# VH-VL binders against ER membrane protein complex subunit 8/9 homolog, part 7

Target 1, 192 residues: ER membrane protein complex subunit 8/9 homolog, of Dictyostelium discoideum (Social amoeba) (q55fm0)
Amino acid sequence: MNNNISITTEALSKAHLHSFKHHASSVNGILLGKADKNSILITDIIPLFHTQTLLPMFEVAMIQIEKYCRDNNIDMVGYYHSNQCIANELEPEPIAKKIADRLNNELNNMCFLMISKIEVNRPSGLVSIDKVGSDWLKNRKTLITIDTTSNSEDINEILKRNLQNIKESQIYDFEEYLSNPTRDWLNKSLVL

## First folded at step 11 (VH-VL; from i1 with heavy chain D31E)

Design j7
Fold by OpenDDE, look of step 13:
Structure j7 (fold): chain C 192 residues (1-192), chain A 122 residues (1-122), chain B 107 residues (1-107)
Amino acid sequence: as target 1 above (192 residues)
Amino acid sequence: QVQLQESGPGLVKPSQTLSLTCTVSGYTFKEYRIHWVRQAPGQGLEWMGLINPSGGSTSYNQKFKDRLTISKDTSKNQVVLTMTNMDPVDTATYYCARAPYIWGEGRYFDYWGHGTLVTVSS
Amino acid sequence: DIVMTQTPLSLPVTPGEPASISCRASQSVSSNLAWYQQKPGQAPRLLIYGASTRATGIPPRFSGSGYGTDFTLTINNIESEDAAYYFCQQYNNWPLTFGEGTKVEIK
């Protein structure tokens, strides 16, 4: 496991927007960026589900995401999950662990992040979930830094602005795509 | 027409750093992962690590993680292996190998380089 | 790490006869198993992946079977050109691991 995880403001904003859009549900998605032996940099996310995660559909999504990654010179570097009501600091749901296992079998070098409440001591609102043996456990000691190289604006201001502008209504996940194929679940046009 | 070719020094002194280059051709570079596998004389194969040429992500065998770095040069269709603090026990034929970079497809190696023998000796 | 154990390590075979090589994993690897052929002085060549799927260009006389922990590579009607080392490889878990290799010799 990498001990140094960084996430761009853009990627973080997307993840939170996905969670906010479906605040009453659990949500999940894929983290994109670059992973090396010492660090993981997350530069984008692909939102997947906000209700039930169906493994067959997950597989279909992953095939498309793989292609997207190759085409855009980016890699899948992890998985994010938010339990129902992000205010609850609960362990990942069983399905999240299963997905994480599946993804880990493919990537080996990946991170698993849970979306939680943004706090003063955790400005990203993200918690690392580490694989320990056959299980996935929270590791609150893992530092997750916000990469501000491309945008130095305070993340809280960004998130506030996004909510004020109802940007969460503009983000779509794969599940929504399945119900309406015209929806851009890759969120290429989303400007945050 | 797919080809992988390892190149580098055949002799390295103990404690020195090994650098090998894998040059690939005959296919789109970023469409496949490149792995490094070594084989000590008369021994089996040992997986060392991989790189995704698309985004540049790497994954390592924990055994080599502290000493091994894999990188790429997309403009040259090359993957580079760097391993520090070489020891005689690291004497082996080093292979780069291609693996499908498609979700759901296994991490097996459909094409291999010819391999390059690296001897670590004083 | 998953340990892959091959048996036998040496297999003399008469031309025209079948050869069978066993590969056992220390834990289940599902169907995520590959077989390779390596001739002296050459790099390995992929024979089988997914436990039973022949790679492109591989003759039908090569076949793989098995699931979980026990796998078999079968070479029907062995030919002189089949003299080589054969390796199994699991890719179910990281790190990827190989068997010790089996030397197939033609009598």
Scores: ipSAE 0.906, ipTM 0.948, lowest interface PAE 0.5, mean pLDDT 95
Fold by ESMFold2, fold request of step 16:
Structure j7 (fold): chain C 192 residues (1-192), chain A 122 residues (1-122), chain B 107 residues (1-107)
Amino acid sequence: as target 1 above (192 residues)
Amino acid sequence: QVQLQESGPGLVKPSQTLSLTCTVSGYTFKEYRIHWVRQAPGQGLEWMGLINPSGGSTSYNQKFKDRLTISKDTSKNQVVLTMTNMDPVDTATYYCARAPYIWGEGRYFDYWGHGTLVTVSS
Amino acid sequence: DIVMTQTPLSLPVTPGEPASISCRASQSVSSNLAWYQQKPGQAPRLLIYGASTRATGIPPRFSGSGYGTDFTLTINNIESEDAAYYFCQQYNNWPLTFGEGTKVEIK
């Protein structure tokens, strides 16, 4: 696996906002950025599902995201998942592992991140899940750094502000886009 | 018409760094990944790694990961292979080849460069 | 790594007759297999991808078959220009791997 994972404040905020919006369910999405042999930099995310992931719909989303990546000089670099149940917070659900396998087969160089609590000893609230043999296992030793180059604001303040202003600006996922195409799952207009 | 052409030194001394350039033309750069593949004299082909045309993300064969770097210059339609600490065992013809950059499509190479022979000796 | 084993390594052929080259993968690669032709001093040429789909411009005398671990390239009505090195490549798993190749020669 890569030794260094970094995520911008903006991308991290979007991932947590997706989880907070649908806190009673599992959520998932795609990490965008650039992956090299020594590092993965995550600069954006695209939220996908918050109820159930249907694999044919996942494939449709991937085709669209890949076109977006080509048009915007950015790459798919991974997958994130947030579990519904606190007791199993960091154990990837079977569907998450299946999606990670599909992505790993296509990309080879990627990261799989679980969304957890933001804490002093885990400022990003993210935990890496590594491919070990045929399985995906958590790796608490992988350091995930927040890249504050474009936004140095504390993520807790960003999240608090956006939860207070949900009526004015909210994150949408692919599932919501399928229900109402005016809901931009690329979140171009989201105000952080 | 699609063209890929490798360029670089034909002779490199042991421990030195190899730099090869793949110059491409005749197609939309963003629609294909560029891979590097080598073939030692009298031996089979080895996949070395790839680079995405979009964000420039890379993936490497673990055999070469510690000493191989692939980069691109989109404005020049070029992909560059850099390989450190060359050894006589690395004597081979080096090819760049393109594969479709389409989700779910295969990783097969519809066009290859002509190849450049790199000999590693003193 | 998936090992690709080709048989035979050398194949003398007579023009006008069919010839077959076998490629076996050490584990299933589904239909994610390509075949290439390489003539001396030339770049490889894609013949077949997806195990059985001919690439653009490849004459119909070339055909591919197989699924899983066992694959065959067949050249019907072999022509003198078909003398070349032929190799398979799997793209089901990383790293991508190639067969050792089969040298096809006119008797």
Scores: ipSAE 0.831, ipTM 0.906, lowest interface PAE 0.6, mean pLDDT 90
Fold by OpenDDE, last read:
Structure j7 (fold): chain C 192 residues (1-192), chain A 122 residues (1-122), chain B 107 residues (1-107)
Amino acid sequence: as target 1 above (192 residues)
Amino acid sequence: QVQLQESGPGLVKPSQTLSLTCTVSGYTFKEYRIHWVRQAPGQGLEWMGLINPSGGSTSYNQKFKDRLTISKDTSKNQVVLTMTNMDPVDTATYYCARAPYIWGEGRYFDYWGHGTLVTVSS
Amino acid sequence: DIVMTQTPLSLPVTPGEPASISCRASQSVSSNLAWYQQKPGQAPRLLIYGASTRATGIPPRFSGSGYGTDFTLTINNIESEDAAYYFCQQYNNWPLTFGEGTKVEIK
């Protein structure tokens, strides 16, 4: 697995917004970017579910996401998950691991990240979940770097601003799309 | 028609670096994954790695991960294999192969290059 | 890694007769199994994918069956042009792996 994971402020903001929007529920989605031999760069996310993750619907979403990726010259590079309470640092739910396995079987080179609380030594609030044998386990030693090449603004300021502006109301996931197909679950127009 | 063609040196000295190019035509480059597979003389096939031409992501057989790099040149519809520290044991016919880029599929090879024999010897 | 074992490794066949090649996976690969034909001096050609789906242009005399760990490639009414090596390949797990190959010879 890649030990060098980087995420843009935009991607990170979207992931957190998704989590914030559904703070009382677990959420998940797909990480987009580029995965190389020793590094993964995450430049975007696609939010999927905030209630129950249904595998058949996951499959449907993935087909669409792949098309989106091809059309936009970007790749699926991973999976993210958030627990119901971001402060609750439990292991990923069984369904999350199952999805991670499914995705790993498809991509081989991917990361699994859990949205957690922002800490001084972990400003992204993300924790790597590593595949160990047939299981997925948290690895807090894995550093996740915030990519500041395109935006040097402090992530905390960005997140604060987003919350102040209620930006979480503007992000939609695939589940919401299923309820209302007019919703842009790819969040192509979302500006953060 | 779909075509894949490998090109590169047929002879490499031990410890040297192999560079092979796969040129594809007859279809949209980014819509399929490109894999590298090799076959030692009289032996079976061995998967080496892949690249997604769309985003450029790569995946490698762990056996080759330290020595193998796969890259692309979209402008030329080419995929490049670079493998360092070649050894006589690496003597093989090297193939690039196309795989569908479709969720749930894309891990079988519907089209292959003709292959290029690479001999590693002093 | 998933080990793919083919049997037999050599299969002499009389024209007109059927040929069957077995491929066994060391663990379940579901239906993610492909078969290839490789003639001398040529690259492999896809015959079957998804364990039982014929690739485009493949004659109906080629058929694949199986699920999980045991798979079979059947060539009905063997023709002289069918002399080749045949390989199975699993794509259920990484890394992708191939069988050793079966040499089909025409008697």
Scores: ipSAE 0.917, ipTM 0.953, lowest interface PAE 0.5, mean pLDDT 95
Fold by ESMFold2, fold request of step 16:
Structure j7 (fold): chain C 192 residues (1-192), chain A 122 residues (1-122), chain B 107 residues (1-107)
Amino acid sequence: as target 1 above (192 residues)
Amino acid sequence: QVQLQESGPGLVKPSQTLSLTCTVSGYTFKEYRIHWVRQAPGQGLEWMGLINPSGGSTSYNQKFKDRLTISKDTSKNQVVLTMTNMDPVDTATYYCARAPYIWGEGRYFDYWGHGTLVTVSS
Amino acid sequence: DIVMTQTPLSLPVTPGEPASISCRASQSVSSNLAWYQQKPGQAPRLLIYGASTRATGIPPRFSGSGYGTDFTLTINNIESEDAAYYFCQQYNNWPLTFGEGTKVEIK
């Protein structure tokens, strides 16, 4: 309730591109940035799964992401999830709640975001899911601001351009890396 | 040899701001989180908050959140606690302590600083 | 907040005999429990983490057991230098919380 969440245009673009690439399935990943007393700034994301999330492989990914964070002076600050079914677009799946609990136990100061449609009243296309007692519930009052300091381009134009050029550059997740290690799930060479 | 050392004023007047510095040595700064824990005279221990060595993200006990700020200066191997609006009930020994920065390992403190007594009185 | 309740609060002991200290959590903390020793004017010393794993350099006369809500620190063959304040700490939930402590005294 007291955290202001902001996400850079670049990080937001990556999250939506992950969801669009695998639009017929659920996707998830880790939010990176810095979490302070009253704010969370998301500056990057690490895509993880687009099929069934296996918890042991999630733990392996977390160990590697933690090392990446130490090497790059950045922190894990949250988790994102996108549902397969449009009808329940904003209701987190049971596996997403289990992962969020696991992360909350390690991080404490984090956010859980659902990827949804970009709209006038939700320009980021993100909805915060807050811990309430032992459960995770949508919080429609949480504002999620797009940080345009580094890139002021409209997110819709970035997404349109990158989806039209999918053959030349694409986002990869951890699941794809496991199938082919040349697929960089850290996406350091992705062109937005 | 791993060492943590707290430094700062031993006496603070009510309503003033406390600033304590934890200086660490003998280990790689980025391998451990730093926590602050205090102990009032004759009382138990109370967890206050932590800072990540990597990006400097913080987490606070809700009891202190409105008054407490933890920051770091990696180039000096230092973590700084700042606490506003001090009151006589805040009289305590303040410790910095390190916990493993390893996914899944846990949040137990294998090394503690010597502690610094801060008295809040007029 | 998880409340950690220790018993007894004061424990007179005889050198050479065993002693036990109990710690009860208000809800399950799995095995995420640590024990500390604190001597007067000193910082706490880690004895046990993970409910039962001895920290580096801790003598085998210190042992921990338990899971969930009920935990025990056992000190076998008490020595005079074991007179100290002992407390538990859970790290299963935020915020981290500590027991109120047990003062172990030589009779």
Scores: ipSAE 0.823, ipTM 0.901, lowest interface PAE 0.6, mean pLDDT 89

## First folded at step 12 (VH-VL)

Design m1 (from j7 with heavy chain L50F N61A)
Fold by OpenDDE, look of step 15:
Structure m1 (fold): chain C 192 residues (1-192), chain A 122 residues (1-122), chain B 107 residues (1-107)
Amino acid sequence: as target 1 above (192 residues)
Amino acid sequence: QVQLQESGPGLVKPSQTLSLTCTVSGYTFKEYRIHWVRQAPGQGLEWMGFINPSGGSTSYAQKFKDRLTISKDTSKNQVVLTMTNMDPVDTATYYCARAPYIWGEGRYFDYWGHGTLVTVSS
Amino acid sequence: DIVMTQTPLSLPVTPGEPASISCRASQSVSSNLAWYQQKPGQAPRLLIYGASTRATGIPPRFSGSGYGTDFTLTINNIESEDAAYYFCQQYNNWPLTFGEGTKVEIK
């Protein structure tokens, strides 16, 4: 239940690119950054799947991601998910909740964000999903701040530009890596 | 040899802030989480929170969330516990403990510091 | 929070005999259970993790069993040096929680 979530323009753009690339499918991934008391800063993302999420493959990915995080002095801080149709603000799919539970069990301090439509009052296009008891529920009151410290350009312009250039800026997820190991699912070369 | 050692004041006055340092050696600092666990005299063990030395992320037990801050100094291989508004009820031996930082593992404590007794008294 | 209940809280044992300590969780913790030994004036020492895996350097006379909600620490051929408090700890759910501790005394 972190009410103070910040995400960099780079991380946000990557998440949206992943969702946009696979706009006809559900997508998900891991949020990286630093989690502290009542605050989470997201500075990067690792895209995972755009089709069916298989838990065994998820586990394999997590082992690799965790190693990556240690090597790069960053932490896993959460999970993002986009439903099959971003226009339909549906509840998180059951698999998303399961993954969130698994992550929460490992991380304890984490956030769950759904990718939704970019709105005037929600320029990030992200909605916080909070754990309530044994369930995960949308909490639109949670403030998600876009960290523009590194870029003074208007965030809408950044996102618009990045989305328009999606054909030129390929983002790969873990699933694509599994099908083709030459794919950089960590997206180290992606500059946004 | 893996070693953890707590250091700090053994006596704190009520309402004051406690600061303890855990110094670790004998292994790679960022490969393990560091937890704080306390034990009141003659009582059981109570988990307080932990820090990921890699990115510096922290997590706290709800009971201590408002008063407890855990931080790290990677250059010194140290983790610091800061707890505000100390009360006599907080009198306890405070331990730092190492836990594996591997997906699907960890959250048990394979190595402990010797512990440091902190007495809160006027 | 998951409550860990140990029984008995005090266990007198004769040298050479086995000792068994029970730990019950208020809900399932799968195999995510650890056992610790704590001697007077010392820090806890890890004995068992994963419910049944002995930590490095732990004598074979220590063994753990169980899954779900019921767990047992067994000390075979108890020795005088085994006089200590023993704690179980679950790490299946946050927050991490410990049992009350069992005092093993040598008769």
Scores: ipSAE 0.880, ipTM 0.936, lowest interface PAE 0.5, mean pLDDT 93
Fold by ESMFold2, look of step 15:
Structure m1 (fold): chain C 192 residues (1-192), chain A 122 residues (1-122), chain B 107 residues (1-107)
Amino acid sequence: as target 1 above (192 residues)
Amino acid sequence: QVQLQESGPGLVKPSQTLSLTCTVSGYTFKEYRIHWVRQAPGQGLEWMGFINPSGGSTSYAQKFKDRLTISKDTSKNQVVLTMTNMDPVDTATYYCARAPYIWGEGRYFDYWGHGTLVTVSS
Amino acid sequence: DIVMTQTPLSLPVTPGEPASISCRASQSVSSNLAWYQQKPGQAPRLLIYGASTRATGIPPRFSGSGYGTDFTLTINNIESEDAAYYFCQQYNNWPLTFGEGTKVEIK
């Protein structure tokens, strides 16, 4: 949908690092924050998959994320997807559109974002995918701003520092949790 | 017992702002969304919008989006409807109602308030 | 918006006999359909959700059926207290929409 979208530096860093950790594959996850009449603020993300998304497992993850949201006074506000690094296309995969439809049905007020490279004309590295009729289409004109209230450092410097320190290795997604339940896919103790 | 109760003015003049409060009790506030639904005299029901109990995210029917704001005060178990530029056609009984805030559960209203009639007249 | 069309709009009934109310959606709503009873001057009461599941405390004389676009509320053994308006509501798509209502009256 065409809301004013902003994302905190912390949430943006986490989403990009999830993609960097699994650069040879598609990744996805849930955007958390608050969605109002004309704006969506994203303050956290929950990484989900980096190989393939199985819908029954997605439904299980959603139940857990919903409980997390109730416990932390935060809302699900959207979905992010990153295509395989080798591909330069920003076309959402069919599974991403299916998940976006499922979330739109539950939330009504949400955003769908593709992760791309950070550029001068796309400082967040994010592209909005808007619902148009029955389909989801890129909208490069939607501005996605970085909320620097708690951290004003340039996102490129943050990502460089964390990659040098191999901090992306400390980001777990739901798929990794399924392999080892001690992996905190909610990343509650993560410091970036 | 689960209880929802609307309160606010019964009479509002045209162009003024309506404020209604829904006070809830008898259940875990964060397990349900609160919706507002209105019913004009002798007419059917009309969905207006909802607020999430968790982070307070909102959604509005397009018809009301420019005039309607829904907010909450979790510490008081209250949800507030504010609607600007009231018109005589907005004369209706206003209900708050709860729907499950559970992934995959339906958006049906298992408990309603008793409603409050708001008349918009000079 | 999904339009919900109810038939009939008025239904005179005799106590002890069955009654049926139809609700048709302008597009599929799967089983995401609820029925409400609203007595004059009162708030709606949930009767049925999921097209066929009775809400807690609803007498078994109320039953619902249907899937997709065509739904039916059946009231067996009509009682005088069942005189009310009956509404369907879809919750498959936003915005949530309601039928026009059926007035059930004792003749």
Scores: ipSAE 0.818, ipTM 0.897, lowest interface PAE 0.6, mean pLDDT 89
Fold by OpenDDE, look of step 12:
Structure m1 (fold): chain C 192 residues (1-192), chain A 122 residues (1-122), chain B 107 residues (1-107)
Amino acid sequence: as target 1 above (192 residues)
Amino acid sequence: QVQLQESGPGLVKPSQTLSLTCTVSGYTFKEYRIHWVRQAPGQGLEWMGFINPSGGSTSYAQKFKDRLTISKDTSKNQVVLTMTNMDPVDTATYYCARAPYIWGEGRYFDYWGHGTLVTVSS
Amino acid sequence: DIVMTQTPLSLPVTPGEPASISCRASQSVSSNLAWYQQKPGQAPRLLIYGASTRATGIPPRFSGSGYGTDFTLTINNIESEDAAYYFCQQYNNWPLTFGEGTKVEIK
């Protein structure tokens, strides 16, 4: 795992929107971008589930995501998860660890990020989860940098604006797609 | 016809940097990962790392992480291995090999380059 | 790292006879095991993947079996062209690791 993680404001915004849309549930998804030996840059996300994560459906999603990645010259670089009740900053749910293991087995170089409350000392609201032996543990020392290259606006202002514009209603995850195939779970039309 | 071909210097001096190029043809470049594997004379095979041709993400064996860099040139269907601070112990035949880039499928190597011998000597 | 141990390291075989090579993993690799053939001066060639699936173009006389930690490559009716090194490789865990190789010689 890389200790230097960067995430664009767009990617971060999408992740938070997904979490906010389903604030009463756990949510998860895939992080897209580029990973090298020293750093991971996250430039997009694909939201997956907001209720129960079923491994068979996860596998189906991964196959489609890989195709999408190839078509768009981007890679899967990680996994994000938000527990139910973000405010409690609990350890990752068991299912999150299982998914992380599965992804790690495929990608080798990846990150696992938990969505948490945005704080002054944690402006991204993200916490790195590191693989330690056979377990996944929080590493609060890992710095996650917000990449403001494309947008220098404060993330809090962005999130506030998104909420004001009810942007969470426009984001769909894979689970929603399964229930309604007309839903764009890749969120290609989402403008933030 | 799927083809992989390694190219680069056959001789490198100690402390110098090795650069090898793997040129692929006969298939869609982005559909497979490219790995580097080396084999010291009379020894077994050693996995070094790989690159995803799609986004360019890389992964390395811990042993080589500090010295090895893998990159790509999509326009040329090439993958480049760069390894710094070469030592005589790094003398080996270096192979590039492709592996399926399909979820759930193996990280086995269905096609290999012919390999290129790299000798590190003064 | 998962250590792959091959037995034997040298295997002399008479043409027409079968040959069996064992590969043992230090821990379970499920069915994520591949076998390669390497002739002198050549690159490895994929024989088997998924422990038992023959790669395209591989003769039926080559077969793989096993699951978990113990695997076997069997070459039935050995031919002179089968003289080579054979390697097992696990891809269940990172880093990918190979066996030491078995030299199959034709008597």
Scores: ipSAE 0.895, ipTM 0.946, lowest interface PAE 0.5, mean pLDDT 95
Fold by ESMFold2, fold request of step 16:
Structure m1 (fold): chain C 192 residues (1-192), chain A 122 residues (1-122), chain B 107 residues (1-107)
Amino acid sequence: as target 1 above (192 residues)
Amino acid sequence: QVQLQESGPGLVKPSQTLSLTCTVSGYTFKEYRIHWVRQAPGQGLEWMGFINPSGGSTSYAQKFKDRLTISKDTSKNQVVLTMTNMDPVDTATYYCARAPYIWGEGRYFDYWGHGTLVTVSS
Amino acid sequence: DIVMTQTPLSLPVTPGEPASISCRASQSVSSNLAWYQQKPGQAPRLLIYGASTRATGIPPRFSGSGYGTDFTLTINNIESEDAAYYFCQQYNNWPLTFGEGTKVEIK
């Protein structure tokens, strides 16, 4: 009925570090990978905004991400969002639902994930937001598996190490690129 | 000159697996999704699914999801439809068609294949 | 699923006269509608997309109009080569859906 959602350790690390870098604000971005009839595999993410999402700028970012996808044989497969205070709320903000609708109209086969705390019952720290009728509702029962094929290190150790080394400062999003074009929001050289 | 051509068996027996190939030429493969659409005799057209040219992500109409697989071979400019457990009700002309793979562009089909009739009968 | 209903199913026409085909959606599809022509034994040909935009190479005698749920394809100066099957397609919602088609014939 539901697709199996899997995310690589590398992509998951980027998403959590993006949220942590901007923990005083909401963040969002695009999930990249491959979506099939039974599964969605997320292998990378592209960070977009960490304050206010302006829809015209979102459209500009999408055009560039689509070009990137064609050039790198990868697909947009979803959207992630983190609320300003992750510990207090997992409800998607209205802007996040609007972006998810826009993406769903283009992709048809996608996932919408909220970033939350990593816990025993949620090892990825991600919560799926499923489309139910015309609305988007959280589904805490959906398990999101961490794909350790290329990196078997525990996500908690990766985050701990990178936060200790202040590596999150090297993750740029589209909003930061707009303010300073030397900031590579595709993070092509980033190593975590 | 843009061309799409379907190929495969014209007759299959019930319970067999159908494999159809859409061979494309005259355009850059990465710029378009390939969709499959069928038409049973005397009935309307029915969208089946698509495959992305970039990473090969797929999407399927719910009716076909359990039996249908769409795959691609970029080196041959081919998209393959595989549908398991064929039944006489699946008798139809099968078309491949391309749609722009451009953010914000509509999902209309600017070029279609000529179609291939597949009859499912004992 | 959005149901697309075409009328008429068969349309006899006289060369030089106008003809029109109606396509009605079960819910709004905005302007996300395309029209196709298919002659027997030939590939379908895109005529109109975006409800009213002619595709490249389509003669001006083909025009489309409508928004929301009601759409019309008009062929203003019927030529003998226009005898064909015509169908509409919405692309506002997944799954993509088609009208049942209209057979346009001379006589």
Scores: ipSAE 0.811, ipTM 0.896, lowest interface PAE 0.7, mean pLDDT 89

